Miniprotein binders against Mucin-6 (MUC6). Designs and how they scored, part 39

Target 1, 185 residues: Mucin-6 (MUC6), of Homo sapiens (Human) (q6w4x9r395to579)
Amino acid sequence: GHCSLEGGSFVTTFDARPYRFHGTCTYILLQSPQLPEDGALMAVYDKSGVSHSETSLVAVVYLSRQDKIVISQDEVVTNNGEAKWLPYKTRNITVFRQTSTHLQMATSFGLELVVQLRPIFQAYVTVGPQFRGQTRGLCGNFNGDTTDDFTTSMGIAEGTASLFVDSWRAGNCPAALERETDPCS
Key: E = the ipSAE of ESMFold2; O = the ipSAE of OpenDDE; V2 = 0.75 times the mean of E and O plus 0.25 times the DockQ between their complexes.

## First folded at step 7 (miniprotein)

Design zn58 (from zn00 with R6Y W17R A61M L69I)
Fold by ESMFold2-Fast, scan of step 7:
Structure zn58 (fold): chain B 185 residues (1-185), chain A 83 residues (1-83)
Amino acid sequence: as target 1 above (185 residues)
Amino acid sequence: SDLEEYLEREIELVEKRLEELEERAKKGGISEDVKKLIEEARELVERAKEALERGDLFEAMVLLIRAFILLRRARRRLAEEEE
């Protein structure tokens, strides 16, 4: 399966359901028992440009009991708070420059992350067949049915993206549902 | 190898960007911090070229990425100083 986070706060789930949200927080993209050591993939969103109604991806984080790998829009890669020069390799994870504009995080456990650095910071998540029906988070449940892709952290299928997105907040931040579009922006 | 071809292209791109910054620096009026970043980036690019020549592809890649990070810092700092 393939999940994408594209500039302008657009997300396409593993079951190919597109949606958009406006929020400034860290969100859980992917949790799965297939990820070792309680692993999770997270995305950090912040304000974009001069408008408070627009948000953009600013960092992607892979967190487990062993690692906290952060890839930021500034092209800095850290693990457990320490800056790393690429290629950076752990036992199960390698981060390297795939092209002049893309970094890749390759893993031994069926997860691949490609980050586009320029011209717009974007992320692309690929998971192997073993993840089918075993995922939770903004990337959806990967069960082949788009009607329940908005399953919240409490296990409830929502009809709208706002409640779904808010349920996957990982930090103490304002809820996306509470943000109003500025009519003058 | 595809990695070697990739690194050759990346060195060319980074070198062109570095040349642009070096030409801008020749006009004067930039801080010592920016000058040092440009000088360090040049050194890393030259070391990356040497590593590639001897077939040390991963060392070349590491040096090239470090050079690119310094180039971005120099461009950002320079843009801030010009405002």
Scores: ipSAE 0.000, ipTM 0.097, lowest interface PAE 17.9, mean pLDDT 71

Design zn59 (from zn53 with E10Y V62I R77E)
Fold by ESMFold2-Fast, scan of step 7:
Structure zn59 (fold): chain B 185 residues (1-185), chain A 83 residues (1-83)
Amino acid sequence: as target 1 above (185 residues)
Amino acid sequence: SDLEERLERYIELVEKWLEELEERAEELGLSEEVKKLIEEARELVERAKEALERGDLFEAAILLIRAFLLLRRAARELAEEEE
């Protein structure tokens, strides 16, 4: 499955449902029992000058019990608050420069992330078939049915994106790049 | 798949926009900077079509978005030159 965060404020879920939202917080993109050590992928949004969006993606965060990997639009990669030189490798995760304008986070557990750095920060999430029907968050539930892609953190299917997005808020407003991200709970 | 169909529609949309900008570049005697952006976008669109043909949906999506962003910049610069 593929999930994309494009053009500052556009999201396409794993079941290919597109939506747009307005937000300036940290949001849960993907939670799944398939992610080791209670892992979760998150997106940080902040105010921007992009013409078709009031808010834009500024960082992507992978959080588990062991790691807090932050990849930001200014090309800084940190783990647990410490800056890392690329390529950066852990036991199960490698972050490297794929091209002059793209970074990739490759994992051993079926999650791939590519971020475009310039001119607009964008993210592309790929998950293997083992994630089917086992995902939660802004990227949807990956069950092959788009009608329930706006399922909130409390399990309620919404007809509109705004309540769906707000339910997956995981941090303080403004963006968590300069302060601690609240836990996924 | 739904994703493949969406990428095919997106390629058609971007390719139509690329053709429109190429025609306008010829008519208006645009700067070398704008022409270069259009040429780079054309190359990325062709690479995206090749990626889609081989089933590399993720690569196709990345290339297509890069082409789209270059066309946005070319269109903006083109509009400014016409003002």
Scores: ipSAE 0.000, ipTM 0.094, lowest interface PAE 18.9, mean pLDDT 70

Design zt18 (from xt9 with E79M A81T V87A)
Fold by ESMFold2-Fast, scan of step 7:
Structure zt18 (fold): chain B 185 residues (1-185), chain A 98 residues (1-98)
Amino acid sequence: as target 1 above (185 residues)
Amino acid sequence: GSAEEIRKLVEEAKKHLEEARRLFEEAKRLAEEGNLEEAERLLKESVKHLDEAIRLLKEAARLAGDLRLTRELLFLAIMLTLLIYRARELEEEIEREE
């Protein structure tokens, strides 16, 4: 299956349901028991550099018990906080430049990530058939039914994208560190 | 605030984040060995360091006003978010085994 993050905050799920949202946070893009060592793919969104009324993808993160790989829009690739030169290889993951404008993260466990660096940072997630019905997060549940693609982190099917997206926030968001005014304290 | 004050807050936050990470990894190892009591103790200490890092980063952002997150703040926030997520997962795993 294929999931895409394009044009700022436009997402197409594994079951081909398109939606848009506004958000400045780190979101769980994909969780699955098929990912080794509690692996998860996450997407970081921030205010758009083109239009501040819109938000855009700024980084994609693959997190597992062994690896914390960050691929950012400025072409920086890190693992566990250390910058890596490409091609970067581990036992199960290889990050390399696929074209002059695309980086790829290939894995041995049926997950592939391609990021477009220019002109706009975008991400494309491909998963093998073993992931069918075994995914959760912004990319949907990959069960062949688009009506329940907005299943929240608590297992509730929502009718709107905003409640669905908010349920997949991963802890404290980068945006939560910006100055806040709390009228209630 | 001055740029120097913001840098100091960021550096202190990094120290707390690294200590939280160290404690988390140790807690995880102890949990895998079946020492759930010590694992929970270290996990709670890790979370205290995460809370302090959050407080320091919020103060840095406040002093900078409406500062758009810089690359350093963004990376630190990402690492903090990932560690909080993992700490919650480990906390739930420990509770299930108890």
Scores: ipSAE 0.005, ipTM 0.194, lowest interface PAE 10.6, mean pLDDT 72

Design zt29 (from xt9 with E18L R21E K28E)
Fold by ESMFold2-Fast, scan of step 7:
Structure zt29 (fold): chain B 185 residues (1-185), chain A 98 residues (1-98)
Amino acid sequence: as target 1 above (185 residues)
Amino acid sequence: GSAEEIRKLVEEAKKHLLEAERLFEEAERLAEEGNLEEAERLLKESVKHLDEAIRLLKEAARLAGDLRLTRELLFLAIELALLIYRVRELEEEIEREE
């Protein structure tokens, strides 16, 4: 299945449900028991450089017990906090330049990530058939039914993207902290 | 100046992040050994350091103004978010075992 993060704030789930959101935090893009060592794929959004009212994708992260791979919009690739030159290879993961404007993270466990660097930072996630019905996060549940693609981290199917997206925050971020401490705003 | 103040805040936030990471790693080891009570105690200490690091990062971002996060602030924000995620996962694991 295919999930995309395009045009800064647009997402298309594995079941082909499109939505958009506004956020300035780190979000869980994909969690699955099919990912080794408690692996998860995450997307980082920040304020857009084009419009102060918009947000854009600025980094993608693959996190596991062994690896903390960050691919940023300024073409920096790190693992566990150390900058890496491409191609970068581990036993199960290879990060390399696919084209002059694209980086790819290939894995041995059925996950592929392609990042477009220019003209706009965008991400494309591909998962093998073993992931069917076994994914959760912003990319949806990959069960062939788009009506439950907005299933929150608490297992509740929402009718709106905003509650769904907020439930998949990986942690508290500076932009979100004020909202959490001011419940009457 | 503001640049110097931002650097100081980032430095302090990184120290709290490093301490939170050390506490988390010890908690993870204790949980693996079956010492859930001590693991939970260390996770609570880790969270205190994470809260302080977030506060400092928020202040640094405010001083930076209406600009996109610089590379250093971005990577610090990412590291904090990833550790918060790992702490929550371990807390849930411990809760299920208790």
Scores: ipSAE 0.605, ipTM 0.806, lowest interface PAE 1.4, mean pLDDT 83

Design zt32 (from xt9 with R21E E40L S46A)
Fold by ESMFold2-Fast, scan of step 7:
Structure zt32 (fold): chain B 185 residues (1-185), chain A 98 residues (1-98)
Amino acid sequence: as target 1 above (185 residues)
Amino acid sequence: GSAEEIRKLVEEAKKHLEEAERLFEEAKRLAEEGNLEEALRLLKEAVKHLDEAIRLLKEAARLAGDLRLTRELLFLAIELALLIYRVRELEEEIEREE
């Protein structure tokens, strides 16, 4: 199955359901019991550089008990907080430059991530057949039925993308503080 | 000035993140040893530090006045989000065992 994150706000799930959202947080793209060591794939969104009224993908993260791999829009690749030169290999994961504009994270467990660095930072997630019906997150449940692709982190199927997306926040949204006054004013 | 205030907020947030990471690693070790009660206690303490780091990061972002996060603030936000995620995952694992 294939899931894409394109154009800063556009997502297509593993079951090919397209949707859009406005977000400035870290979101869970994919959780699955098929990922080793409690693995999860995440996407980080921030305000867009083109228009500050829209948001864009700025980093993708693969997190497990062993690895904390961050691939950022400024072409920095880190694992557990340390910058890595490519190609970077672990026992089960290899990150390498696929083309002049694309990085690839290949794994031994049926997950592949391709990141487009230029002209726009975008991500493409591929999972093997063992993930069918075994995924959760922004990329959907990969069960062949698009009507329940907006299943929240609480297991509720929603009719609105915004509630679905908000339920998959992995952490804080720093940009949400903009309504607070300056403490020095 | 504002730059100095932002620096102080970021450094304070990083210290809370470091303490939360320390508490999380200890909680993980205790949970693996079967000491679930103490593990949960440390996770609750980690959450307090994470909440404070988030508050400080939010103030730094507000003072920065830019609608986009700088590289430093972005990586700090990512680290905080990842640790929050790890804490929640471990809490759920412990709850399943209880």
Scores: ipSAE 0.368, ipTM 0.687, lowest interface PAE 2.5, mean pLDDT 81
ESMFold2 (binder alone), alone request of step 7: mean pLDDT 82; pTM 0.805

Design zt33 (from xt9 with R21E K58E A77M A81M)
Fold by ESMFold2-Fast, scan of step 7:
Structure zt33 (fold): chain B 185 residues (1-185), chain A 98 residues (1-98)
Amino acid sequence: as target 1 above (185 residues)
Amino acid sequence: GSAEEIRKLVEEAKKHLEEAERLFEEAKRLAEEGNLEEAERLLKESVKHLDEAIRLLEEAARLAGDLRLTRELLFLMIELMLLIYRVRELEEEIEREE
């Protein structure tokens, strides 16, 4: 399955449900028992310089008990707080430059991430068939049914994206990153 | 309002984040060893430092109008949010074992 984070504020889930994102925080994209060492993929959104979006993706994070890999829009890659030169390899994860404008994180456990650096920072998440029906987060539950793609962190299926997105915040965000919810949007 | 004042707030927030990280790693080790009571105590101390770091960054943001202009501040905020997430996960693990 494929999940995309494009145009600064648009998300398409693994079950191909599109929605618009308006938050400025760190959010859980993907959690699954199929990820080793309690792994999770996260996205960081901040205020955008892009004319058509108030918010945009600025970093993607893979966090597990062993690794804390951060890939930023400025082409900085860190693991556990230390900057890494590419290609960067661990036992199960390799981060490398796929093209002049794209970085890829390949794994041995069925997760792949491609980030577009220019002209706009965007992310593309691919998961193998073993993840079917076993994912949770902004990328949806990958069960082949789009009607429950907005399942919150509490396990409740919502009809709209706003409560779904807010439930997948990785933590409370400082006021500098957080924007007030507009009741009409 | 001055760059110097903002810098001091950010540096103080970094110190609190560093102490929170130290306390979290110690709590994690204790939890792995089965000392859940002491792990929980250290996690509560870690949370106090995280709360103070957030408060300091909010104060700095108020003075600066926008702290997200620099790479350093972005990474500091990411590290802060990730540690909050890790603390919550470990708290849940300890609660399940008790």
Scores: ipSAE 0.310, ipTM 0.650, lowest interface PAE 3.1, mean pLDDT 79

Design zt34 (from xt9 with K28E S46A R62E A77L A81T)
Fold by ESMFold2-Fast, scan of step 7:
Structure zt34 (fold): chain B 185 residues (1-185), chain A 98 residues (1-98)
Amino acid sequence: as target 1 above (185 residues)
Amino acid sequence: GSAEEIRKLVEEAKKHLEEARRLFEEAERLAEEGNLEEAERLLKEAVKHLDEAIRLLKEAAELAGDLRLTRELLFLLIELTLLIYRVRELEEEIEREE
């Protein structure tokens, strides 16, 4: 299955449901029992500097009990807070330059991430068939049915993206990223 | 100037992050030893430090007036968020054990 994060704030789920969201936070893209050591893939969004989008992808994070890999739009790759030169290899994960504009994170457990660095930062997530029906997060549940792709972290299927996206925040990020007063209080 | 104020806010936020990290690591150790009550107490203290770090980071971002986070602010935000995530996961694990 394939999930994409493109054009700043557009997402296409593993079941091919497209949506757009507006948010400036770190969001859980993928949680699954198929990820070792309580692994999770996350995406960081910040306010956009481009006219077309209010928010844009600025970093992707793979977090487990062993690893805290951050890939930023500035081509900085860290693991557990330490900058790494590419290619970077661990027991189960390799991060390397695929092309002049793309980095790849390959894993031994059926997860692959490709990030486009230029002209805009974008991410592409590929998971093997063992993940079918066993994913949760912004990339959907990978069960072949798009009607429940907006299943929140509380297990509720929503008809709209806003509550779905908000439920997948990794922590209390909205308070930290907010730079403007709410026009309606 | 604003650059000096931002630097001060960032340094204060980093100190709170380091204290929260220390408290979290001790809580994780205590939870592994079965001392769930003390682990919960330390996690509560870690949350206070994380909340203060987020407040300081928000103030720094507002003062910067930029539409984008600088590299330093971005990585600080990521570290704070991941520690908040880990604290929440450990809190839920302890609740399940009790």
Scores: ipSAE 0.568, ipTM 0.787, lowest interface PAE 1.4, mean pLDDT 83

Design zt35 (from xt9 with R21E F75W A77M E89M)
Fold by ESMFold2-Fast, scan of step 7:
Structure zt35 (fold): chain B 185 residues (1-185), chain A 98 residues (1-98)
Amino acid sequence: as target 1 above (185 residues)
Amino acid sequence: GSAEEIRKLVEEAKKHLEEAERLFEEAKRLAEEGNLEEAERLLKESVKHLDEAIRLLKEAARLAGDLRLTRELLWLMIELALLIYRVRMLEEEIEREE
């Protein structure tokens, strides 16, 4: 199955349901019993543009009991808070430059992440067939039925994206980093 | 100057983040021992330190213009997000046990 985070705030679930995301927090993108060591994939969104309704992806995080991998839009890759040179390998995970504009995180457990760095930071999540019907989070439940793709963290199927998205917040929103070329002088 | 102010804010935020982590680890231990009420109390204290760290980092980010400081702020914000995730997961586990 394929889930995408594109154009700053657009999401397409594993069951191919598109929706627009309007949040500026850290969100659970994918949880599954198929992920080892209590693994979870998370997406970090920040506010962008002059409109308060626009958001953009700024980092993707994979965490488990063993690994805490952060991939940021500025090409910084860390694990457990330490910057890593690519290619970076752990027992089950390899992060490497796939093309001049794309990084890939390949795993031994059926999860693959590709991030586009330029011109806009975007993410593409691929999961193997063993994940069918066993995913939860912003990417949906991968059960072949789009009518329950908005299943909240409490197990309730919603008709609209807003309550669904809010249920998958990882907590309070982290502070936004604003980029300026000449901040004071 | 602005750089010195940013450094002070970042150091204070880091201390709050470290205290939040300490409180979280103690809450997790208490929850594992079945003391859910005390675990919830410590989680609430951890969240207060997380909120203060967020406030300080947000202020530092507004003042930041140095690339090195901006990168450090990003790393601290991501560490903060990871801790928020852990707090959320522990809260859900406590709710299931009760």
Scores: ipSAE 0.057, ipTM 0.354, lowest interface PAE 4.0, mean pLDDT 77

Design zt4 (from xt9 with A77Y; at its last look DockQ between E and O 0.26; V2 from the best seeds 0.00; counts 0 for: pae E 3.2 > 1.5)
Fold by OpenDDE base, look of step 8:
Structure zt4 (fold): chain B 185 residues (1-185), chain A 98 residues (1-98)
Amino acid sequence: as target 1 above (185 residues)
Amino acid sequence: GSAEEIRKLVEEAKKHLEEARRLFEEAKRLAEEGNLEEAERLLKESVKHLDEAIRLLKEAARLAGDLRLTRELLFLYIELALLIYRVRELEEEIEREE
């Protein structure tokens, strides 16, 4: 399954459903029992301009009981709150520079993350087949059905992206705004 | 001066975060055991600690000027955010079982 966060406000789920939203919060991007140590992948969005519609992805965060990794445009910060030289390696996670503009987080448990740093901060999440039907969050449920990707944290299928996205807020943030998906995305 | 004050706020916030986490984990165990009433009570206490941690963190951020100015503040914010989510998730689960 491949999930993408592109263009600052566009998301394509594991089931290839595209949608757009504008929010300034931290969201659960991927939660699954297949992630060890209660792991979760999160996406941090912030204002990128003066308009409410000017929002962008500013960081991707992986958190578990054992690991804390924040990938932002400028740095990779880990457990001790310090920026790390790459490659950074833990027991089952490695973060390294893939290209001059791309970082990669590789894991031993079937999660891969590629982050484009510039010119636009974008993220690409890949999960193995063992994750099928067992994912939750903004990336959807990876069950091959696009029609139920907007399932909320409470297990309710929503018709709009805004309510779906809001259900996956990690913090207490303002409600997200839904905007029409770019058909070319 | 301000740096010392920020440090104190951060340390206090950490304490509240840890307590919230402890209470959450205990609540989760109790919920799994079917003791929903006690689990709910502990979750409420957890939320109180979370709220205090958030308040302290906000104050620290105000003094620092931006949450992104210190890596420690950033991490605390994210950790709090995730715990808030997990607490809500468990609360919803308990409600469904009742």
Scores: ipSAE 0.578, ipTM 0.837, lowest interface PAE 0.8, mean pLDDT 91
Fold by ESMFold2-Fast, scan of step 7:
Structure zt4 (fold): chain B 185 residues (1-185), chain A 98 residues (1-98)
Amino acid sequence: as target 1 above (185 residues)
Amino acid sequence: GSAEEIRKLVEEAKKHLEEARRLFEEAKRLAEEGNLEEAERLLKESVKHLDEAIRLLKEAARLAGDLRLTRELLFLYIELALLIYRVRELEEEIEREE
């Protein structure tokens, strides 16, 4: 399955449901029992300077008991707080430059991450078939049904993206606000 | 100047982050040993340091006048967010065991 974080603030889930949100926080992108050592993939969003987006992806994080890999929009890669030269390899994870504008994180456990650095920071998540029906987070539940893709961290299927996204905040930050339209005058 | 003030706020935030990390690691060890009461006490202490670090980071960003986090502030923010995530995980584990 494929999940994308594109155009600064657009997400397409593993079941191909597109949505957009306006938040500045660290969010849980993917949690699964298929990830070793309590692994989780996270996305960091901050204020954007572009006219068509209030927020944009600025970093992607893979966190487990062994690794804390951060890939930032400034092309800095760290693990456990230390900057790493590419290619960087651990037992199960390799981070390398795929092209002049793309970094890839390949794993032995069925997760692949490709990060576009330029012209806009974007991320593409690929998971193997063993993840089907066993994912949770912003990328959805990968069960082949888009109608429950907005399942919150508490297991409630929401009709709107804002409550869904807010339930997956990893950091201590304010709730994301939906854009309000002007009231009828 | 403002640059010196921002630097001092960032260094103070880093000290709070490191103390929060130390308290978290000690809490984790105590929880693994079955001392849940002391583990909870240290986690609450860790959270206070994390809250102070976030306050200092927000003040540094305000003084910098930037809408976007600079590289140093971004990585500090990520470290704070990830430690908050780990604290929440351990708090949930302790609550389930009780």
Scores: ipSAE 0.656, ipTM 0.818, lowest interface PAE 1.2, mean pLDDT 84
Fold by ESMFold2, look of step 8:
Structure zt4 (fold): chain B 185 residues (1-185), chain A 98 residues (1-98)
Amino acid sequence: as target 1 above (185 residues)
Amino acid sequence: GSAEEIRKLVEEAKKHLEEARRLFEEAKRLAEEGNLEEAERLLKESVKHLDEAIRLLKEAARLAGDLRLTRELLFLYIELALLIYRVRELEEEIEREE
């Protein structure tokens, strides 16, 4: 299964459902019991221009009880904020420079992440077939049915991307709180 | 002028993040011991610090124009988001046990 995060805040789910959103938050891309140690993949979005509708991916985070790997355009960072030279390797995870413009995180548990650093910061998530029907988050549920890919964190299928995306925010984000208190309060 | 003010806001936000983390870890320990009432009290205190850190980050971001201008702002944003995620997780756990 393949999920992509591309310019203009475009997402394509594991079931190939495309959508776009406008947000400046950290979002849950993928949760699954197939990820060890309560692993989750997260995406960080921020403003990328003068318009509030211009948002883009600025970092991807893999978080588990054992690992915290932050990949941003400038560097890979781990648990204590220290920049790491590539290749970076743990027992189950290897992060390496695939090309001058792409990084890859390969794992032993069926998750693969490829990050394009230039010209636009983008991410491509691949999961093995063992993940089928066992995923949650912005990448959808990987059940072969696009009609329920917009399933919220509460398990409700939504018809719009905005409600679906908002449900997958990782906590109270600075930009989300700013928006909630300014125009919609 | 603005660079110095941004640095001060970031350092104060970090102070609140550190205290929020300390309170969260104590709340988690208490919840594991079954002391849900005290765990909930400490978690509410942690949320107060997270709210203040968010306010400070919002002002720092306003002065900076966007988060991409400094690596420190980006990392503060990420660490804050990750702690908020863990706080929500614990809140849900406590609610289930109640």
Scores: ipSAE 0.253, ipTM 0.612, lowest interface PAE 3.2, mean pLDDT 80
ESMFold2 (binder alone), look of step 8: mean pLDDT 82; pTM 0.819

Design zw10 (from yw1 with L14I K18R V51M A53E)
Fold by ESMFold2-Fast, scan of step 7:
Structure zw10 (fold): chain B 185 residues (1-185), chain A 83 residues (1-83)
Amino acid sequence: as target 1 above (185 residues)
Amino acid sequence: DPLEEAKKLIEEAIRLAREGNPEKAIELVIEAIKIAAENNLPEVILEALYMAEYIARRTGREDLLERIRKALEEAIKILEEQG
């Protein structure tokens, strides 16, 4: 299956349901028992001045118990907070430059990510057949039925993208958890 | 295990919300937030917070959003004291 994050804020699910949203948080794209060590793929969105969207993708994150790999629109790749030179390899994951404008993250567990850096930061997620009916998140449930693609984190099918997306927030929402900073002298 | 206790509360809250009891669901989420704050588990606090906000917005309950806001303020204070 194939899921895409394009044009700033457009998403096409694994079952090929297109939708658009406006959000400025980190969102869960893909959770699955097929991902090792509680792995999850996440997308970071922020405000944008581009003509076609008010928000845009700024980073993609793969998080597990062992790794926190961040691929940023600024072409910085980190793992567990440390910047990495490409190609970067772990036991099960390799991140490398596929072309002058594209990075790829290949895994041993049936997940592939391609990130377009220019002209617009975009992401393309590919999963093997073992993921069918075993996914949850913004990329949908991959069950061959588009009518339930807006299934939220609580297992409820929503009629609109906004409530669906809201249920998959994972962090970095503007001002949501920021404390009032004491104005220092 | 505080992490396991918080996760069980979140699972029960999801069940209650699905059954149409958002008030009880929010009570359990707030308890999970408190346990997470007392044990320095900020990612669990965020997970519980976002689920609670989704439940409140989905049901149109402004009073539940206010309860979540107050619980978050208390969690931040607990985290600061643990610092």
Scores: ipSAE 0.167, ipTM 0.563, lowest interface PAE 5.2, mean pLDDT 79

